# Designs tried in a protein design chat: VH-VL binders against Jasmonate-induced protein homolog. Part 15

Target 1, 185 residues: Jasmonate-induced protein homolog, of Atriplex canescens (Fourwing saltbush) (Calligonum canescens) (p42764)
Amino acid sequence: MASTQAMGMTEQQKKSVDEMVEKATNMGVNVQAQNSAVVSMINQTNVSMTFNENHNWSGSVVGTGYPKSIPTKQSRQFIHQGDAKDGSQGAVVYYGSNANGEPCGWLLAWCAPTNVTPTKPNRVYVDCGAQSKFDTISWDTIKAKLDVGPATTNFTDVDTETTIAAGVTSTGSFASVGAAFGLST

## First folded at step 5 (VH-VL)

Design k7 (framework fv_iluzanebart)
Fold by ESMFold2-Fast, scan of step 5:
Structure k7 (fold): chain C 185 residues (1-185), chain A 122 residues (1-122), chain B 107 residues (1-107)
Amino acid sequence: as target 1 above (185 residues)
Amino acid sequence: EVQLVQSGAEVKKPGESLKISCKGSGYSFTHYWIGWVRQMPGKGLEWMGIIYPGDSDTRYSPSFQGQVTISADKSISTAYLQWSSLKASDTAMYFCARIYEDSWTPYYFDYWGQGTLVTVSS
Amino acid sequence: EIVMTQSPATLSVSPGERATLSCRASQSVSINLAWFQQKPGQAPRLLIYGASTRATGIPARFSGSGSGTEFTLTISSLQPEDFAVYYCQQYNTWPYTFGQGTKVDIK
């Protein structure tokens, strides 16, 4: 394996993920059990982002939970420990603002099955746009889209000029998920 | 260098109000929980509560719920511990501590203030 | 709340000797346990977190071990500056709770 990091991760994200995996390992956290996901998010917008909500289809976040905020131009990481049967499958929503100061949201969903196969691969699904888009989320609809999703994806909402890109890759016993929350040119 | 600087010692009478402070510097104040710890004379350490200054999410230990108020002013990187009516049993050293928040591991506190001695006597 | 019990209450050790301090939790705290050193008139100092990880700047003579309900702090060759009170603290479950402390005294 050439890299244990997800495609599209910045050098800052790769270093942060490596440091967090090392730290968790030294503290006895087994990130490799049940194909857990190590998730890194970078805020490429001009303002801080704030955690809004999460959803778990399988597994749960380890430790203190999701980072409460992601400062502008910085990355934050979390570990989502997979369920023995279905692995790590979850989603997070962060709120922030676009270039015009309008409230916006970014949604990342991932699927890292316990046993990755061609028919049960690693998957991501992303969405972004006006904050109101995320006032009521149909998690069943998102799950249906995630279940046919690719391992690497991106989306741009033209109206708000927001972007999101994400990828997931297996490192052997755990999945590395990277996401960039940003603005379009 | 990360520093937590607490306000000076206080001598109060029962029934008086008091607000002590803990000012953070050398880090992003809004991105770390601040906790308050009581140490009664000659005794051990007790967690009172914690606050996340970025959104004022506050959690109290059951023994201290309703007895004290924890707050923060993020514009001046300062956390507060407040009593509306002091009792002689509130005589103690009070420490603030920064709690490392990281979804990789549960909270642990890494930096401490020097302590504020509060003496309540008639 | 999780009750943390430390033993012994007081440990008398000569400089250069090994000190072993125990901490027991009333229910599992996984590896979410920290050790602190407190000298008279001073704030506590973090020594170990995650049961076994030394904090930055802490000498190699300090080591921690254990998981679940049984934990140990070892000082391999006690120095004069190591005479202090040591507290274990769980941060697995809110409210966070401290042990009552072990005082390490000069023999």
Scores: ipSAE 0.005, ipTM 0.479, lowest interface PAE 12.0, mean pLDDT 84

Design k8 (from i16 with heavy chain S103E W104F, light chain N92D; framework fv_iluzanebart)
Fold by ESMFold2-Fast, scan of step 5:
Structure k8 (fold): chain C 185 residues (1-185), chain A 121 residues (1-121), chain B 107 residues (1-107)
Amino acid sequence: as target 1 above (185 residues)
Amino acid sequence: EVQLVQSGAEVKKPGESLKISCKGSGYSFTHYWIGWVRQMPGKGLEWMGIIYPGDSDTRYSPSFQGQVTISADKSISTAYLQWSSLKASDTAMYFCARGYEDEFSPYFDYWGQGTLVTVSS
Amino acid sequence: EIVMTQSPATLSVSPGERATLSCRASQSVTSNLAWFQQKPGQAPRLLIYGASTRATGIPARFSGSGSGTEFTLTISSLQPEDFAVYYCQQYDTWPYTFGQGTKVDIK
């Protein structure tokens, strides 16, 4: 099933996450100590996707590490180093196109607190649709939605026939965030 | 067919400015990195810096930070490497290369033919 | 900066023989390692990327192996056109760095 499979990381994505953690360690980043988020995104659309924008509420990406593109049917990873007080909270927007060749966008936001508790759980928020939807983003609005978001979610925009699924789970002292950017057709 | 075509050889005096070019064709220029590599006479290869033309994200190797400027013009699919004041030690072959992101970071699959820069009095 | 060290500096091999070239990284580069061939007066040519994936158009006699800090390029049956300088290059961590090169000469 497409929606169920899109919610979880593939085994290849999990391996890529492990390799990204090793890369960060080589750069002197202590991923474990920072309660970082290791984010893996898979492009399930029919064309390459291009990085458009990011936002940080707490923490920052390691190095300059947002992937510039995600080729069709491939995954890309990055590490977002958590802030000591609030952990890793951020968002990314990628652009691509739907089955009709219309410009579309996919937005992933995540919250991986420094100390995960029932009152401060891991959260994700997702959105997708026409590219114009992301021309002007209210980050305060996205943050409000993220702050009440679940650990796993999915959304389908009927008008553009685009879909997005995401989840966040704690793995040791860091969080794994997985997302699938796709089409509903 | 993917091609990177570099500007022709240059002969300059110390203190002169210079801007060399690398024109991409046969692919989407804004979706690939362009890197610049120096090879001094009889020596090996060394990275100078890279640029992503789509957003002008530019990274310099520490040894070249402040020594050169890397830029790109998306409208003509051309990347540039520029010196404000050349030194004799800048005498080298300069290559541009296209970078494709293969899971983590770019590997450089297509290379320009090189631009020979000679700086002497 | 990650230092790449190649050995030997020069390798003398007869046509038809196997050539084995080594590349060591000062810290792990995972699998983000490429091998290039450069002939006099020419631009470098990509042979291998991802430590072991052969680039488009590269003959099957070229193979790469290794991960982490130790890497090998093997040419199984050296042809006359294979006499060149070979460079390894890590693209794991910026700044990307090349080894100093191994020159493959005719014996």
Scores: ipSAE 0.079, ipTM 0.686, lowest interface PAE 5.6, mean pLDDT 88

Design n1 (framework fv_iluzanebart)
Fold by ESMFold2-Fast, scan of step 5:
Structure n1 (fold): chain C 185 residues (1-185), chain A 121 residues (1-121), chain B 107 residues (1-107)
Amino acid sequence: as target 1 above (185 residues)
Amino acid sequence: EVQLVQSGAEVKKPGESLKISCKGSGYSFTDYWIGWVRQMPGKGLEWMGIIYPGDSETRYSPSFQGQVTISADKSISTAYLQWSSLKASDTAMYFCARHWGDSYTYEMDVWGQGTLVTVSS
Amino acid sequence: EIVMTQSPATLSVSPGERATLSCRASQSVSTNLAWFQQKPGQAPRLLIYGASTRATGIPARFSGSGSGTEFTLTISSLQPEDFAVYYCQQYNNWPYTFGQGTKVDIK
């Protein structure tokens, strides 16, 4: 079994996830079982991306919270600790720019249930496009889409030429979530 | 009961436009994705795309992007598949299906009965 | 996109015989794999989801197994009503993709 891999995760992302999990565990953070998500995001755009907002349906981010910035061509990680009943279910939105310098956003949502079953699997939902798309988010609508989502997905917004790919995989100790925020140009 | 009912068979000429429908009943139409699947005569099944009726977000399979338009009218619980200009190669059975994927729908997969589209000169 | 390959293309079996159908994914789909049965003139019917879970109302003679890239559908004692085309479908990655189908014919 690949302990920290989600589909499409780079070797650098895998190393960064392993290092974060080890450090967090040594500081007393419990990442084990299907009730925590370790999320790695890589910025494949040509500018830095900045954290805009998050939403929690179940569980909460640990430590100092979400990475405030993801520099160009680098990855950043966070741990979202699940609750005992419903696991880790959350979303993040990062802002940046496309190749033309237009403001754009990338949204990643994940669901890592406490007990993964065929009827309650790990899921992701992704979206990207113009920044204005994310000015007012209906979190109930996102949750409804996430609840029927696959474990691996991708999306391309033709208008802004932005892409996003993500996947979630159980490692036996936690759910590994990988995402790539990018451009189609 | 939960069901999807599709519009009747169509016989068209190349270059004509067409819009076929899929009406849901017995469930909350805006809470589930609706997918369209093509089956050419004597061939297998191909996913064309999906729509979330609550906000009309669509996602197409790469092979069908630009070939068809998927839409929905949530006020009448109906999803649509549309061609601006039909080709003979569009001759096929078209199914709509409610997207399973959550803990509530995995036990049952709901399909429409199919709409046969024949395009010939 | 993920390519689903089914084998054999056609399987000829006698009633009461065991039938084993194979499905291979070009990359891992975990257990997010479904099996459908289609009879002439009908919409597909869900048999198995989550690689191994029988859908409601599906007889016990149908069983599924596998994970990752290799999956099997087994019909332990084929009945006359089981002669049909069987499709596997992955729903792990968008776009969702079907195999080309295995036709189960009477010998």
Scores: ipSAE 0.007, ipTM 0.558, lowest interface PAE 11.1, mean pLDDT 86

Design n10 (framework fv_danvilostomig_arm2)
Fold by ESMFold2-Fast, scan of step 5:
Structure n10 (fold): chain C 185 residues (1-185), chain A 121 residues (1-121), chain B 109 residues (1-109)
Amino acid sequence: as target 1 above (185 residues)
Amino acid sequence: EVQLVESGGGLVQPGGSLRLSCTASGFSVSSYYMSWVRQAPGKGLEYIGYIYSGGYTAYASWANGRFTISKDNTKNTVDLQMNSLRAEDTAVYYCARGLYDSEWGYPFDYWGQGTLVTVSS
Amino acid sequence: ALVMTQSPSSLSASVGDRVTITCQASQSIGSYLAWYQQKPGKVPKLLIYAASTLQSGVPSRFSGSGYGTDFTLTISSLQPEDVATYYCQKYNSAPPLYTFGGGTKVEIK
């Protein structure tokens, strides 16, 4: 149902995104993550999710990289160090399965400029659905969507009964990104 | 099965430094949030800081700049480097493992036996 | 800054008594609250997390309740082996922001 795909965040999604943003903020403050996007993701599906792919438009992940797995009902974090000119702009794709055991994917993209202004704000873009949707990603298309994206967003794929919600905010020298990967059932 | 063993405690003079080590067995420190907590004689528990699976660290504000947490995934150890020690740092130091409890954070499900650090002249 | 206040600081009760320990947060912490037991000369042990979830292996006489700012640990029938200091701990979904309460010492009369 098209109206279902256009619905705003549920109260559970709002709570989950807010909690993940707080987790990212607290990590960033305490590690002094300057000019970075600190990202916290929670897996609200019934199975473990595995890292599939990333893309960098600006900046790169630091430390040990992207979490290889996000166990069911748990969260994982990473830090993406921004480029001095354009900040942190990147994307990750995780694979898992829906309630019916069908292979599915979740995509999170973020844009955290070095100097956040009203004309250059923090942005997120999300997508989810069948795993095959992410076998051939046009990163230029994703970037175009991200470039006009809001600071808080969600999407539900009716066919696979998957959902994703995300938000981004700045608390000073870094951006905090929170995301919830889930099922609509 | 799961064990944490601290070592490296002892007597140190004010202004001195000490490195504590925590050896884990029965699990890999690479997969867990690992924390240090201290307890002064006759006092309560006080949080110091953590290192998480990706290697990033964070500290209580009072510990930041003096204490550094690191880990060696191959040796399965977590270390606490303590600098510019003061008499008030006299305490038993514990390492603790964070329980992955879904959306609720990481309470400490296993603790080491602790190692005593005494700072006095 | 967030402050976790436990009351009472100490108590004495008889075997079989119902014991209640209270923990108050200076700001709402949702359900991000854990309880630890520390027996004399021993390491702390996790009893309860998420305010009311009993850790595996912990006797059923222990229970926790609360949400937001007010939390309670209850021992329904105090046993001799329950002599210990009990600590509440605020934890959030972002380690490292752990704040312990001051502890409550439980003794038998």
Scores: ipSAE 0.000, ipTM 0.455, lowest interface PAE 17.7, mean pLDDT 86

Design n11 (from a2 with heavy chain R99H I100S E101Y G102E Y103W S104L Y105T A108Y I111Y; framework fv_axatilimab)
Fold by ESMFold2-Fast, scan of step 5:
Formats: structure tokens, sequence, C-alpha cells
Structure n11 (fold): chain C 185 residues (1-185), chain A 122 residues (1-122), chain B 107 residues (1-107)
């Protein structure tokens, strides 16, 4: 439990998620707990982070798409609408820098099934480290790790002194996914 | 085990500043998501949230208290300090500190101190 | 600020009764609601968080439900140790606000 630090959404992230849900609803997007995820990411690093890559196992991003950048100490959100069979399952990779100015990456993967059951629960998987770790991603490997993942998790890469924490929960109207991309000392 | 204990003066005169200290064990206020809050309860009345401080030094205050509140932490001592200026008899209450954990499921107070009674009287 | 209104303010019940307490928020709080039990002279104890999630160590006779603005705490079969005051609390936005409390008294 010493290395497991669960991450929660900040007050600002909660309000931003609700604002995004309202805006999406006004655009005709149907946000549902069983087949959509509202994802909030906070950049706790000292520099802006840039969107690099995404992967969809089921569902697709809607509305304005993935945030192209996440400014330092700010949060950004997106909505990923699931398909009827498997719900929302996807991943994003953002690039930035660690405290030493070395190029680093942060990966968030989530699974919000259409029907959440004890055998098909909400899941997350995270990874971070040197940017080169994400130059050639095996999405099958990530999927295998996600498929047995917990609803909350964290990871610290000692070599780059980077951290990532994430969690997923059902809100009754959609699945809420939160992640913090950060640095360790 | 998680424990919290409030300390401070039992009697405060009107216009004085109240300083309360929460000393805790069983958790670290450097752990992501972890916070400590202050909640008060006047005799026979409902609970009122005062302030929270979090692992990242984020601070939140109840605006109804007219900028009378300051919250700070000393992670080396496992302490959180609340300062409340210009005390008035209506501020007579039991003051609690509590462990909070801001998670995707919201912010809730899962472990509470025993409370300290503060009476404001001349 | 978000106002939390509890009803009833008090109720009388017997051991074995099903007790329902309601909490109404002045705006949608997206299930960011907790329920607490407080016995005389004691600090509150967390029972339910995120509207329906049971806190570890809390008996299964306690359950929470609701969404949007309307939330309920149910005690399916009241026990002698359950006579207490119950409070709801929203954490959707600061200031965090508590309901006025519901006192569950022995009949």
Amino acid sequence: as target 1 above (185 residues)
Amino acid sequence: EVTLKESGPALVKPTQTLTLTCTFSGFSLTTSGVGVGWIRQPPGKALEWLANIYWNDDKYYNPSLKNRLTISKDTSKNQVVLTMTNMDPVDTATYYCAHSYEWLTGDYFDYWGQGTMVTVSS
Amino acid sequence: DIQMTQSPSSLSASVGDRVTITCLASQSISSYLAWYQQKPGKAPKLLIYYASSLQSGVPSRFSGSGSGTDYTLTISSLQPEDFATYYCQQSYSTPYTFGGGTKVEIK
C-alpha cells in the first residue's frame, strides 16, 4: 500500500466534467453510465503536455475530440461514447517532460462496459516513463493488462521520476474516469 | 490505524483569534487524494464545514465565514492548523478535524477526531 | 451555495422497522453525496459515500440510493444501536454542505 496512492478528482475537475456533460447533451450526445465515459486528466507536471496517440477497442471519442494539449497544473476532459456491446474501452498517450527536462510519456487506458457486473467491472490501466517507451506500443499487451485491471491504480517510474494515477467509477448516468499525470521526487 | 485529535483552548474571548491543531497518525498528508477537513457543530445544531487542505496544499474555505479562516499543514509533524479570527459567541461549537479522501466517488470524511469544545464568552 | 434539505427532521420507529430518510439538493450534485450517523456526544461516522457505496465495516442493512437532486438512506431492519441522528453531505462543490439532520428516535 506504500506505493499505491489512489487519485481523486479535484473540485475543479468535477465541475469541468459536469460542464462538459451539459455541453455534450446540448449537442445531442447521449451520455450514459453503461456505454459512455467522461474522462478528466490533470497535468501535475511543470510543462504543458501534448496529445500523441489514442487507441479504441470499443467506442469512439465524440464532440471536440481529444484535447490537443493540457497546460501545466490544469485539467482537460473528453467524452468517449461506447458501443452497445462492449461499451467504452480506449486509451490515450500524452507527451511532456520530467523535472530534468527529459521527454516522457503518460498512458491511460480505461474500460467502462455497457453492462457493469462483478465479472465485467470498470477498469483502468496506467503506465508512464521515457517517451521512447511509447514509440512502439503493443495495444494487445495493453488490452491484456487492462482486462484484469482494478478500478483504481497508480504507477511510478523510478528512472524518469514520473507518476500516474487513475480511477473509474459509474455515476448513474455515465462512467467517470479520472487521471493525474505527474512527477515524483 | 487512523487517528486524529483536536487541541486548542476551551475558552476564547470575543474578538480573539482561535487556533486549533489537528494531530494525526496512520496516514500521510503527502498521499495523493488525501485531505484533512475542519467541521464544527454548535450545541444542538447541524454540522457546518469550515475548510479543507489537501496533499498538494490546495485549500478550500467556507465563504460564509467572511475570510476569517486560514488552514495550513506541517507534514513533518503530522499536523493541520486552523486559525479563525474575530471570535464571537455564535462561534461556540464542538470543532472536529477529519480525514478526507477526494476520489472519483467524491470527498467524504471517513475518520473523525473526538472533537474539541470551544466556548466563546467574556 | 448548495442547500441540502433533509426530511423528516425527526421520526419515531421500532426495532425491526424499515426507515427511509430523504435528502434533497437545491441543484444536481451528480451522486457526490455521503451519509453520516451521529450518536449523542460522539463524532459522526461515515455510512455511505457516492450516494450508494457502503463504507467498509458498516452493516448491510444500510443502503443509499438516488441521483440528481433526490437521495435516500434506507435502514432495512432497524436495530437498537441505530437510534441516532443522520446527516447527508454534498461534495459536488465547495462549500461542502450538510443537511439539517434527521433524528431517529425509539417509539
Scores: ipSAE 0.005, ipTM 0.497, lowest interface PAE 11.9, mean pLDDT 86

Design n12 (from o2 with heavy chain E99W T100D Y102E Y103S S105T G106Y S107L Y108P; framework fv_ozuriftamab)
Fold by ESMFold2-Fast, scan of step 5:
Structure n12 (fold): chain C 185 residues (1-185), chain A 122 residues (1-122), chain B 106 residues (1-106)
Amino acid sequence: as target 1 above (185 residues)
Amino acid sequence: EVQLVQSGAEVKKPGESLRISCKGSGYTFTDYWMHWVRQAPGQGLEWMGGIYPGDSDTGYNQKFKGRVTISADKSISTAYLQWSSLKASDTAMYYCARWDYESGTYLPFDYWGQGTLVTVSS
Amino acid sequence: AIQLTQSPSSLSASVGDRVTITCSATQSISYMHWYLQKPGQSPQLLIYDTSNRASGVPDRFSGSGSGTDFTLKISRVEAEDVGVYYCQQSYSTPLTFGQGTKVEIK
């Protein structure tokens, strides 16, 4: 089950995630619930966002892959299937712009371990800011932040003072991960 | 629709150079490893190596390292396998196949090219 | 390198027969993948991560196993199942395939 929060996954995002899982299953995609992450992203900016890159620490995206764009005020989803040892651990970066038309980026990272325990729970980490911030990403730094991250997190970028990102994940072995990519002003 | 389309059959003499290609379409080329697998006449499948086109990182089967070069041009979504000097023992069917093996993904070699037959004889 | 040995090397079956192919690894591994190469065609993925059927693969195909021994089963073989079956490991590089099992239909 997914948790929802203001600035996190909405009820509409949760419904879209459930519909995507059902559709993928009906198409014959094997979703291993115990170590998969079903990820939903909502674009709360005024322009379309474009996929820039991903990183996998464990597992990989399945089906049709990462959404190439997230239209303004809409949600897009993907499924990331975990490996047997470490589960689903990955990150995505999308580019767009803030209210001033300046190029900006938003990052979501998640961890859905194969065996969820109190010391190895589902985790989420978000980041946002000027697009140039994501031209060269230190994945080791992102991983370090993710590994101490809670199930729900918010981040407001101070460089542009106009971007905000929020992330949330469910508890338990079937991870529903949500992110809101938006503007703080 | 995901497709991997390989270059046509080649007939070469020992000592000649050759480059064969594999063009991906219907997916983001830079998000998947592209591997090369050979099959000698009447024999089984043998992995040669692969490339991650996003950063050109390569992995080789030591048996083929130094004997072939694997490369990719992400601007045209094409991977290459190249020999500087062919030998009769290079006669085989060569397949390209996509996979993200570095992360331990669950979709290994899910799509294959149609194959390129390379015949090396004097 | 992890060597994979398939048994049998070849078999002849009648439509409706149960077919069992085994693959033994020289060391313990987590998962095995299976491919079918029909005559004159490229290999196609049948089973990945030991027991998962690839998209479009009929439910008469199943995989199982752990450690060093893995099995591919066809519950009721059909004429279109003719070809060479290969197991493949991704536990360690170099990636390796079994020698293949040729399945002929009488």
Scores: ipSAE 0.000, ipTM 0.440, lowest interface PAE 19.2, mean pLDDT 83

